VHH binders against q9fdx1. Designs and how they scored, part 4

Target 1, 300 residues: q9fdx1
Amino acid sequence: MEEDGSDWGGLAPEILINIISRLTIQELWTGPMFVQKSWLTVCRDPYLWSIFDLEPWFDSYPESTHLWSPEFEQKVDLMLRSVVDWSEGGLTKIRVRHCSDHALSYAADRCPNLQVLAIRSSPNVTDASMTKIAFRCRSLKELDISYCHEISHDTLVMIGRNCPNLRILKRNLMDWSSRHIGSVPTEYLDACPQDGDTEADAIGKHMINLEHLEIQFSRLSVKGLASICEGCPKLEYLDLFGCVHLSSRDITSNVSRLKWLKEVKKPDVYVPRSGDVAQTERYGHWRLYDERFDIQAMRI

## First folded at step 18 (VHH)

Design V6
Fold by OpenDDE, look of step 18:
Formats: structure tokens, C-alpha cells, sequence
Structure V6 (fold): chain B 300 residues (1-300), chain A 125 residues (1-125)
């Protein structure tokens, strides 16, 4: 078996960058970065790290309790910090899950040109780091803080006051009744914010340029909705799915004020599929993944 | 070189106990989830137990739940399986394995990339 010693080390850095730029983040982290030192250097080129998006990976991976573990959080934090360093201030988009204040604060201090921040399902992101984001990342256009239960309405106020270019806000809450049972820690579900009207007021008062708003499963009342509709006249998209305290009448009467509204998602009764209730633990439910796990491949 | 080496297997009577060990070398042991897998004669490999990198989380197959205990010593780079109340059906070659980071990132939930040679456990009267 001729050691195809193809000395990949002989490729010009420019060629390598071109090749690497075509790779997914997953491919970069699992392959070329570990081939040799020269490749690692190329993989750290700031040009490659203007965008950090892990959403494709998360979308391809089943929900698991392990994703909510401190260990996984640490890994995400490490990756985010590394990317922030490699970007040399050029990072404009961050899309991650399960990060903490540690990494987000680090990013806030070093990414002044950040335009997109998505940190959904980050239980340990609090007002501490998000306040920094508000003050340091004033170019923010898109914010997804869905399922971040430790972010308060105060932070929303700060974001509104300091980020005038904000057009998209996603502040979805988890459906504690059915969909996440068994896959998400109960403690986290229990920490779900209950003050929907206060958050709604913050949005309506301070985010006047919003075009896209998602507040799924918010407990806001008709008063909160009125505040949003009055304060955000440019809304084109409004997602109220799971907002059980809003009637159809309430929605119709208030959204009629929005002249540019293209789409509104109304509260609908969520019927969990039988499969959604299944505890999909990555390590605890081996049998659930039997079809995906080729036991034959384990045959030495 | 990355290596796993099992030990502690043997012949035991039903109701007896064994302690398996798996010595890890050549990698940062404390960064990996570890697995025990067994293979009985004529059967496929069966998952037995999993332990998190820190040892804080443990998982067991239904067939061994309440009888087996997985543990690890990250200072000694050693994985353990305490087997109590052994049954004839527990007879198998037991393997320790390391979770694959690469496969994890590829979306493969139970990928294992490093295996030991296995240790024979025989439960017989």
C-alpha cells in the first residue's frame, strides 16, 4: 500500500485558503485543521471567520440532554472564543446554541461589527453578557435569543436603546407542556419567563424599526400585543404561535394597525406527535438510534 | 499511539461479581465519553453503558440497569465496569470504546472510533 505521501504541505497558502473556504465549518473542525501545522495556520486565517454558523450542524443533530450539559457548553464556548480570536474583529455573524456568558462576553468585547447574533437555547446567557452585547455591538440587525430564559426585559430595553438597526428579533419561549419533555432539563423549562407583557412593552417602546418579530409561547396579553403593534409600525412578520392568552379577536383587532404586515402566525393548538414525547437522549436511548447505528460496522 | 486495553474478565458463577478495567493511553482521556459494549457468541455487539467525560452522567442498557455500574478515574486514565448479580446471559466479550469527536460533529450520535481488544466474561455454574 504505497503511502500516498502526497505532501499537501507544498500547496501555497492562497490555494489552501481557496480550498478551505469551500468547506463547511464541520469539515474544517474535523479534517484539515488537524492534518498538519501549516493547515492549521491556514484554517485560522481571518478571512475564513467573518461568519460563525453552527446551525446547520444543530439542525442535523437530534435534540439530546447532552447538548444541555455543562461539558457541551464548554465546547461551544471554546469554539466561539477561538473563532473570535481568529476573526481579528471581523466577525459579523454568530449563530450558535448552548453558549454561556463566558464566551458571549468575550465576543462582545471583540466583535464591534457584529450584525447577526443567534444564541438560541443558551441557559447560561444572562443579562451580564447581553448588556455588553447591547453596548458594544451597535450594528446589530438580527437577534435570536429564543429559549434563553435568563435574559430579562431589562436587556431587551438595552438592546432597543443601543441597537437602532435591529430589524429581526426572535424571542421564542419553549413549550413547556409537551414538545421538550425528556430532551430538555426540567429545571430549565421551569425557569421560563412568565412576564410576557413586560417584555412586550420593552419591544414596543424601544424597538421601533423591527420588521420581523417572533415571540412564540409568550404569555403576553392583549395589552402586550397592543404595545407591540403600536410601537413597531414597520412589522412585516409577526409570530404569535403558542400565545395562549391571545384570542383571535385580540389579534385581529391589534394587527390591523400594522400597515406593512405580510404574515402573522396565530396561536395554534400544538398536538405533539407521539414521537416527540420520546426521550431522545443521545447516550441513554441507544435503541432509538438502532436504525442509524450500523452494528455491522462495529464488527472488527 | 491511541490505545484502549481491557482487563478483569474471567469465569464467575451466577450471582457473582466482576470488575472490568480499561486502560487508556495516547489521548486526553478526560475529554471523551467512554463506552462499554459486549458481544455474545453468535450475536451482534450490544451497548452496555456510557459515561460522560467528567463522569457526572452515566447511562445503562435496560438489561444491565441496577446491576452494573460504570465509573472512571481521569487521573489514572482508566474506565471501570462493576458487574454485580451476574447472569448467564451476561456471558460475552466486553469492549471499551471511545466516542468519536469526528462522528459527533458529523451528526452520528453513537460513533466510536477507538476500541480495545476485549476481555472475556463467562458466567457459568
Amino acid sequence: as target 1 above (300 residues)
Amino acid sequence: QVQLQESGGGLVQPGGSLRLSCAASGFDFDYYYMYWVRQAPGEGREWVSTISDSGGDTYYADSVKGRFTIARDNVKNTLYLLMDSLKSDDTAVYYCARESWEEFWQGTPFGMDVWGQGTQVTVSS
Scores: ipSAE 0.000, ipTM 0.254, lowest interface PAE 11.9, mean pLDDT 82
Fold by OpenDDE, fold request of step 25:
Structure V6 (fold): chain B 300 residues (1-300), chain A 125 residues (1-125)
Amino acid sequence: as target 1 above (300 residues)
Amino acid sequence: QVQLQESGGGLVQPGGSLRLSCAASGFDFDYYYMYWVRQAPGEGREWVSTISDSGGDTYYADSVKGRFTIARDNVKNTLYLLMDSLKSDDTAVYYCARESWEEFWQGTPFGMDVWGQGTQVTVSS
């Protein structure tokens, strides 16, 4: 331990907690925890661990294949489990990426007051752990399960039935465009078995209090959209970006039912209905979309 | 000087057992999570097992779960890996490594800053 010469040994625990509470998670894990054993104890005070948010770090960190490695996932899991332990049940917000069922199940069993759960890009989070979340974390208000391919509509049903306070749902799917190419494993990008209409139906039937919904790149049809618009009358924000099976008319006709809607994000590419010239309307970045892309081939 | 040194590798038949040791020196061993990582020929490094600083918590890859046991002696500054029911697929160079969150946040694979030289484990009939 290179004694950086600063004698911090005399600080009262209360002062130290105050200082530590202002640090980032990164700073906590690289600094005060390793000064001395007494500091480590203070760093583990439950007061410090009501919120676990790694999003600021992920936002600043470049996308890479490394993030999708098993070793990275293992480290995230370790960190999350530690935080869950230190929180002594007081954890209310979890925002992580690349965690697995191992850590999430652990959290589900020990965080009854969880209100926010964001686990974006967690390929090894499945219905097994998410079902636990649904049953154990009934105070959930916000859920982000974007880019989690092993979570099914069954989980959405369970969440809807057990989490009446859910207001925000983010269920974005992987972009088939170039944005994820190079960072996300190709096999994972291609393995999107989710049924858009089935998920939409689950949302519409069981999540009546939703105010914010993101379902980017869903393959839902007009039927799915209708289910959502009928079942979620309180929607204020709806993100349909990349939903290529929806026409502009479909969107306009259905979202008009939403009296509180403030913003709707529309897809940039529309698939014409049967009988229309199979010309894909491309907007924005989709103008550069590979002409070889056959939207029809995406039909399951 | 901070150093890790593995020992205990060798040739063993399928179903056999080995005990690996890793001697640590030059740092406060009891402050660090320790890891076993292995690398098979032509393959990348694979996480095998992790043990907490106190030894109270242990973690295993699915491939070795139920067969391998990680342990540590903080008085002796030594990390152990007990390997039972060895399979041909366990053939690899086994490394002990020290956890580094600094390396983790910097995006270094495995988030480790100190590695041993490795010990060869060969499982063959």
Scores: ipSAE 0.684, ipTM 0.859, lowest interface PAE 0.8, mean pLDDT 88
Fold by OpenDDE, look of step 22:
Structure V6 (fold): chain B 300 residues (1-300), chain A 125 residues (1-125)
Amino acid sequence: as target 1 above (300 residues)
Amino acid sequence: QVQLQESGGGLVQPGGSLRLSCAASGFDFDYYYMYWVRQAPGEGREWVSTISDSGGDTYYADSVKGRFTIARDNVKNTLYLLMDSLKSDDTAVYYCARESWEEFWQGTPFGMDVWGQGTQVTVSS
């Protein structure tokens, strides 16, 4: 590939910034940052790093075991830390997956104006870094900690107490569905130690301003749901997909208390048909559910 | 020409120590995260350690954590790996590599574009 000698080095920084601002994160990391030192400097301009959003890339990238590797996590951490440095405190949105406490703690210490934090599928994010987030990122409006198994109800309490502007919480749990099979480590899929009711209580007690709540595949009971509905009167969106311990009656009776509720997603769990024998052995407890769960009754 | 050259490998007894060096040339060494990667016979490449451009951040695989120390001298354009408490399982060819993000975005395990030739480390009684 003939190095097209186009002396891009002669462009004014302002022009470069304009050009670079139009590039995707992927394009930035694969091109301009490595052309020359001057370009690198421009690529690290704080103006470019008020938002760090990898979700578009993740959405386009198929799920794979590679995403759950320590090597991949490290890369995400490195990228996040770099962006945090470049942002010089101006970072307001972080949307990543597969980061760890190392990067998140680093961000917590340096991003006081953070409004959006999405860290889905981060197995090595724990209460330790999330506590820091709670205390240091008090402007948080949106939190997505879906599929983070090492985050507990304590984090929810701390977030609730310290982030009064929180409006959106996503705390979805992984299901045994085919979506995760083959890509997510089995050990991780099986490790869901979260107590649904305890988390529900934390949400209901401390997150009064929530407008959007996703708790897919939570094992919360009707008591937990009641706590949420009582404690979060401003809920407009409630996602209870996969919440197998909630009956239609339970849901209807409790969500009726929510005056602003616009949409509720009800548990609609696809019970694998008996023919997928191999999956049924691993999820024997779901066989019991198939016998008891009249899918027709959930079609409201 | 962009080049990495490893040195310092050899035969060592279990519990022994080695110091690997990687000399970088042909690029701005202080702008890159650097990696140590190893490959044991019959196995795939395994990430060992990473160090930030400034040297302020270091990362280690669980298998070497507490035993290995990655360091760099940006004035000398040299990457180091101090290996203590060596085990038989540490036997491998050790490579230094320069960070590249292209592979990351392609979903490959290692985001590195420049590799050394490797240096053999053998831990044997």
Scores: ipSAE 0.302, ipTM 0.621, lowest interface PAE 1.4, mean pLDDT 85
Fold by ESMFold2, fold request of step 25:
Structure V6 (fold): chain B 300 residues (1-300), chain A 125 residues (1-125)
Amino acid sequence: as target 1 above (300 residues)
Amino acid sequence: QVQLQESGGGLVQPGGSLRLSCAASGFDFDYYYMYWVRQAPGEGREWVSTISDSGGDTYYADSVKGRFTIARDNVKNTLYLLMDSLKSDDTAVYYCARESWEEFWQGTPFGMDVWGQGTQVTVSS
């Protein structure tokens, strides 16, 4: 492609850059990139691609089975790889869903200044790409790996060891409301991690600067909660909704030590360990909740 | 009924001492961090001191460090503030407060859900 100066209908390149910098990702993919050759040059300007955020699009559309298809995943991966290329190392925020190891490994190699990575509901992201992220994107301050069921506690250890600036971690598992499960493939539900205390221990041992933690529907016990509260003294927000093995007393005893805590979301139901019948009497609705969602199967 | 009730305030000369008490009832006192906060006339609330649920960790504002001591008795469900070397700028209404993590008071930096009614401390020459 030959250099062409101000080829957008006579506009100077500086004016084109200013106009294009105000466009969303969707607008860039559907408009300026395909109007004229000079727009392609401007659209690839690294200044435009410090942030790649698809969450507004995902928030606007309900979950559907199509979003879980390999074809959609490949589209997200290709978009991410393109933005990585165009950013030339300047990408600082990635917020997507349904990407894979392929795109994340590519980003990890090329985006050392990444500060935010949110990859909710990405069933083909594993510890492999996430350990590359931890090692190579050491400026990370926010990580959302909610509903990424092939990611284990090993990622949490690596992120904690290598990303000292991490302030926000979201590691929500599938909630037990029908809204969040209705379109999710059953094989994905079957992969749901069951090692809540191991993950909690990784967080508590390695993420001392954490200010915001979400671990909805984790199966951690009071041991795991204690590890988090002892190891993360700067916590301001803690979301324990759906953490069925934590009693109100377990939570009160452990979170009361957190000087900066501003909000805690407690589970509405408690599934006691054997021998703790006094705790079950405090949750008057647990039998109905348990029957409706088969919570007893979760104790294994 | 969750309640906190302060006592022990009064008029004291500069360099004097006071002991404030805060009686807690209606909740499991030994599970909560507790605070002392003060408010001088016409001013906003100022954090004074924090004590952990066991009493093992204590924290103080720079303005009172070395002069005030926070303590608790988890058997008697009572919080204390021992104030020594009092200065005129310590004059304020002193409140005890229970830490909150479930609901936050709008417009407060402390995140406290239960407050006492306050006890007046006046340091005058």
Scores: ipSAE 0.000, ipTM 0.083, lowest interface PAE 24.5, mean pLDDT 75

## First folded at step 20 (VHH)

Design P5
Fold by ESMFold2, fold request of step 25:
Structure P5 (fold): chain B 300 residues (1-300), chain A 125 residues (1-125)
Amino acid sequence: as target 1 above (300 residues)
Amino acid sequence: QVQLQESGGGLVQPGGSLRLSCAASGFDFDYYYMYWVRQAPGEGREWVSTISDSGGDTYYADSVKGRFTIARDNVKNTLYLLMDSLKSDDTAVYYCARESWEEFWKGTPFGLDVWGQGTQVTVSS
C-alpha cells in the first residue's frame, strides 16, 4: 500500500473507521473508497454495513423518468448485492427504491437478521421475492412496500403469518389523480392494485401486533376498515389519507374501538363513490371525471 | 489519459463463441468495478455484465446468464467477456466501461465515466 499527500490516507485505521461511520452513503461511495486500498478495506468492513439506507438521497433528488429506467434499477440492485456481501449476514435495515426481485432474493438468502425492509416504488418486486423474505427474515419489524404494484395480498398474508414482530406496515398507493403521475410509466399506473378490501382483510387477519399502518390511497371500503380495526387492536397510528371510499363517519365509528390509537390521518379529499368509473378508463380520462364530481359537490 | 480499448469482436455463426478483451490504462484498474454494455442497432444501451474490483463477484443480465462469462486480470489491467452459444439477438456493439458513483449520483445512465470505443459483434445465420 502507498499513500502520500492524501487528505484521507494519513489516518490510523481506528480514526478512519470513526470518520467513515459518520458519512452518508453518497459521501462514502464518492470519496473514501478511492483514496487507497487500505481505505477500501475499511469501507467494506462488515461492522459498517448493518444499515443500508438510500432514502436521504432519494428525498433530495428530483423525481424524473430516469429513476424508472432499467439502468437505474440495475445499479440499485448491484449496490444492494454488494452491501449484502460486505455485511456478511449482519444487515438489519434496508431502505431503497427501485430495486428488483433479483436483489431482494439475494438479500433474503443471506440476511436472516433483517428487521427493516423499505423498498418504495419497486415495480419489479413481486410476491416471489417477498415470499422468500417472509420465510427467511422472520425478525422483520418494519415493512414499507408502498408503490410496489406487483406485490399482492399474498405477501401480506405470508408476512403476517411468518413475521410475528411486525409493528410497522406502509402500503401506500399512487395518487392516480396527481400531476406527478405524468412522470410515472403508464404500465406502472395500470398495475395499481384495485381491491383494497382483500389487502385490508389480510392485514386484519394476520397482523395482530401492528402498531403503525399507512395505506394512503387504498380503495378499501368500510368493510376493510372494520377488518383492520377488529384485527389490529394495538394500532397507535393509522394513515388513511386519500382513501376515497371512506367517509369521516365510517372512520370515526370504526377507530373508536382502538384503545391505543394516538393519531389517525383522514382521507381529507372526498370523491364520490364512483371509483369504478375512474378505474375502467385510462389515466388521461380520470381528470374529466374528477373535475365533474368536484363541480357537482360544490354546487350541492 | 484514462483509456479503455476493446478488441475481439467479429462475425460469428449462431452457436459460436467469441472472447472480447478490454485493455485499461491511465488509472488504478484494480480499484474499480467494470462493466460490459451493448447496443443493438436502433436500440438503447443494455447492461450485460459487471465484475467487482477483485474479480470475486460477477453479475449478469438474465438474457446472457449461463452463456457469457466476465473475467478480469488485474496484473494485465484487462477485462474480458467470454461469449458462448451466441444467438442472432446478441448482435450489437459491445462496450467496456468503468464504474463511477459520482456519475451515478448525477443521474448518468449506469453510472459509468470511462467508455471504450466499442467492438462490433455480429451473429448471423
Scores: ipSAE 0.197, ipTM 0.585, lowest interface PAE 4.6, mean pLDDT 81
Fold by OpenDDE, fold request of step 25:
Structure P5 (fold): chain B 300 residues (1-300), chain A 125 residues (1-125)
Amino acid sequence: as target 1 above (300 residues)
Amino acid sequence: QVQLQESGGGLVQPGGSLRLSCAASGFDFDYYYMYWVRQAPGEGREWVSTISDSGGDTYYADSVKGRFTIARDNVKNTLYLLMDSLKSDDTAVYYCARESWEEFWKGTPFGLDVWGQGTQVTVSS
């Protein structure tokens, strides 16, 4: 770093905290933390680290194979662990991608007041760390574990049993859309370890207070949907995009039970995967029905 | 001038050990996380290990975990990689590199800004 001749050492800590609190995470990590030791100390003030949100950065950054590399994961883990340390237990929201059990377990042990956890596209987050989250982060209100293939229905059960305040669950699965092809490892993209009906049953049985549910590209059947609709009577938002095993009739008949439902997203696009050949006709039928309704959403 | 220089590479038999060194100059070495990255013939670069600025925290790729040890001497401005139980698959050019969050946020692979020239490690019977 070329010694920019500007001596910033004279700023009062209170002023510095105020200035720093207005900076983005990127700005914090590239600027003030490296000015001098005193600034680093201020940057680590727990007040600054009640929320850790990298989603804006991820949204601005195109999908690439680099994001799925071990080194990238390691960097995310490092950052998350640092933030957890600096927060001194005050961290309430974590929104990251591509983290692992290493960082998530660390967070689980140290963030009892966590309310929001979004860790989508984390292939090395498993039931091991998520179980810890379930037991230690009982104030959880929002959970996004989309595209995490190593999280099982058992974890969903544990979350349901231990997190009574859970209102939002996002458990979307990957498809072969353009957003994933070429960036996500093929082996991971081809993997479909989740049983849709088993997960649906877990949700319906243990997450009675859900208001928002996303399960895009789930292979759940009408039985699974019925379980969700019966068990989650407070649902206001339901995303069934890409659920190819559900017909329009199946959806309409089951979601009618949800008195508070404001919006349901229905399957409108199908990208065939290995083993889905048998379902092509059913999806075709669904397409015909969607011509009578909003292809993206149905408001009941 | 900011510079990293690797040394200690060579030919070793499978099961053997090797110690790599990386001499840092031109910057405050003790303020940076340091990395080892390797590149096998015909393959892309692979992350090997990371060590914190103080040396208190170390991280390893699964492929080298339990066999390699990363260390540093901040007084000597030197990074080390102790490699035990070497395998043929460990054959690569090994690079020392400095962490850069600026590069990270730009999306640069590895998030590193300063690289050494590399040292060749060959594991062969």
Scores: ipSAE 0.828, ipTM 0.933, lowest interface PAE 0.6, mean pLDDT 88
Fold by OpenDDE, look of step 20:
Structure P5 (fold): chain B 300 residues (1-300), chain A 125 residues (1-125)
Amino acid sequence: as target 1 above (300 residues)
Amino acid sequence: QVQLQESGGGLVQPGGSLRLSCAASGFDFDYYYMYWVRQAPGEGREWVSTISDSGGDTYYADSVKGRFTIARDNVKNTLYLLMDSLKSDDTAVYYCARESWEEFWKGTPFGLDVWGQGTQVTVSS
């Protein structure tokens, strides 16, 4: 009995593209790409590669030391470069983790229509590649550079100056105390940017159209917050979770300037201005807490 | 049958050089990225080097960068590792392996599906 290997080779390319377009990135890389040369060609059709999003995969995969290895980074870089090639300049959204300057620079040179760039947890993305992004990808609307510790305020300035359509910025920093102990290299954690006010100033001065800002665990002070609130009048969403150097009073007084603000996430822990280590923990939903909390008690 | 077979290992003095070879059979060798991975006694497997399908791109671990050179001959279906300035810390079983995206998506370390038997490299005075 000749195993009727369903000669899928007879399918019109258009039909095959339609079928393949319904597959996940994971499914594409595990199956059709390796079946036949003809299938590989179809899988590389630019139509399929306007969006490159690995976030669903990362979300399904637990955090591990392996993800932070140079080898894994290399694979991500290779994948991203391949997708950039296949897209023939049509790539508009990139959502990846653990890529490096090598891949990002490559993308910057070849993806002029990029609108979304999310590269969180990329320790070897630096100002070098991000400067290229700023100059080459001027249509950028969304940027997530969370947990990218080698990116400085200089990049934020360059992005602000060159990407006028930027509406969403995510620049979250890692919480040293909780979630990543053991999985994230210590060297990377130690490289966490500490100059929150300088970054805040860059945002306030250069990102006037920002509607969504996340700066979790920033060490910005009330001065930095003031700069943001003054410079970003269109802010609708502001995430200040983990910003321990801000008091509730500081937040309330400054965010009141934002006329379009719909939601603000406040830190759960506040550090008193007097330098005393007395951390007051904020419990419960911030809306309930603010109504009941005597701000005077938090100022030593 | 898909197979990889390493050769060229041996005993060498510190500062010496070795050339490892990996013979591939049973698959289209020129379509795959190839890897060298090593395992020292009592330690886990360590990535050493990667080479692209065409040989145009090469990657190295920091520990071997500047000392080791990965190369391939697609006509001969052979992968090479040139090891110069060998150190005692380079003592390990060296494996050649084939890249697999299937294994990558599974989260398997190194993302490799075909391994050789390994060749012993011992650096000792």
Scores: ipSAE 0.428, ipTM 0.728, lowest interface PAE 1.1, mean pLDDT 86
Fold by ESMFold2, fold request of step 25:
Structure P5 (fold): chain B 300 residues (1-300), chain A 125 residues (1-125)
Amino acid sequence: as target 1 above (300 residues)
Amino acid sequence: QVQLQESGGGLVQPGGSLRLSCAASGFDFDYYYMYWVRQAPGEGREWVSTISDSGGDTYYADSVKGRFTIARDNVKNTLYLLMDSLKSDDTAVYYCARESWEEFWKGTPFGLDVWGQGTQVTVSS
């Protein structure tokens, strides 16, 4: 049997596209595409596909080991490639998780006007596809490669050199103490990058127009922070949460020259309880209290 | 009654060729992306190939790219998999399946709601 979508099949395409344009991606893909061929054509209109954003669904979907499976990744890749095709080169914003080099390489070849790329938690994205993004998608303004542990500092160098309009970079790493990472595969946790100063140096040397930087749980030292603050004078927001090798004094001395800085999140690392108290004494609360006061003093 | 029925499997020597068919009935075949998925003994299901509703776009797993060709005939409501240069690692039950975004949003692997019964492909001498 047909569903009740048949009463919409007589609508003029202009009316139908107005209705469809108000739907989320999940809503669009659960109904309108399957009503009849005229709806399929409208749902694939390039006008609708300047943005492909799955983050609302990921934010609402329970974390599970299924999301880390090869079959889920392949489906995300296929969905992204379909939208790339439907957009006919007009795609400017991509926000997904769990995609791979296959889909990103495909998008890089076909979406030269890409401005936003967010690919959180994509274990099979490497420098290979990201280098292609850097060379092909030179209008990039925002990049989120948080939790992409197969991406190295080489990507940061290439993006900085080839994407002069980059204003937002998010390169957050997994918190080894996070309560929310229990569903994350152990192999992926073990791959976490450890060369924070090298990444910080790439950012400082090549991303002069950066306004917003997140590098939560980076292992950078004050040397890396100095490179960022010297090389990114336009920073307005700097997120250093979980950067355990930075002291309050290191941060204050290096960020004081950033004229546009509006917010700094200082490292406030809580060591999670393991069911006993033997390890909770390593990171005293005195340091966190002092850093909170420093943040408020800097925010005038 | 929505139904998919595979045929064309069999025994073939390495380097040989097979053509799999999947007859569809009970739904508007030309509205849907269609899939080939295979399952080797003792292993999970592996995506092989996908074809768009019109047949204009095709996608392949790296393990079969260049050797397999997916095709469809929307007049006959039939999906095909043309398999060339077969290897022993291609031995599996091959299923055709219909794309379902409702199943995908629920978290079902591959997002497929209608499966055929499968056809056995065995590559050995």
Scores: ipSAE 0.245, ipTM 0.599, lowest interface PAE 4.0, mean pLDDT 81

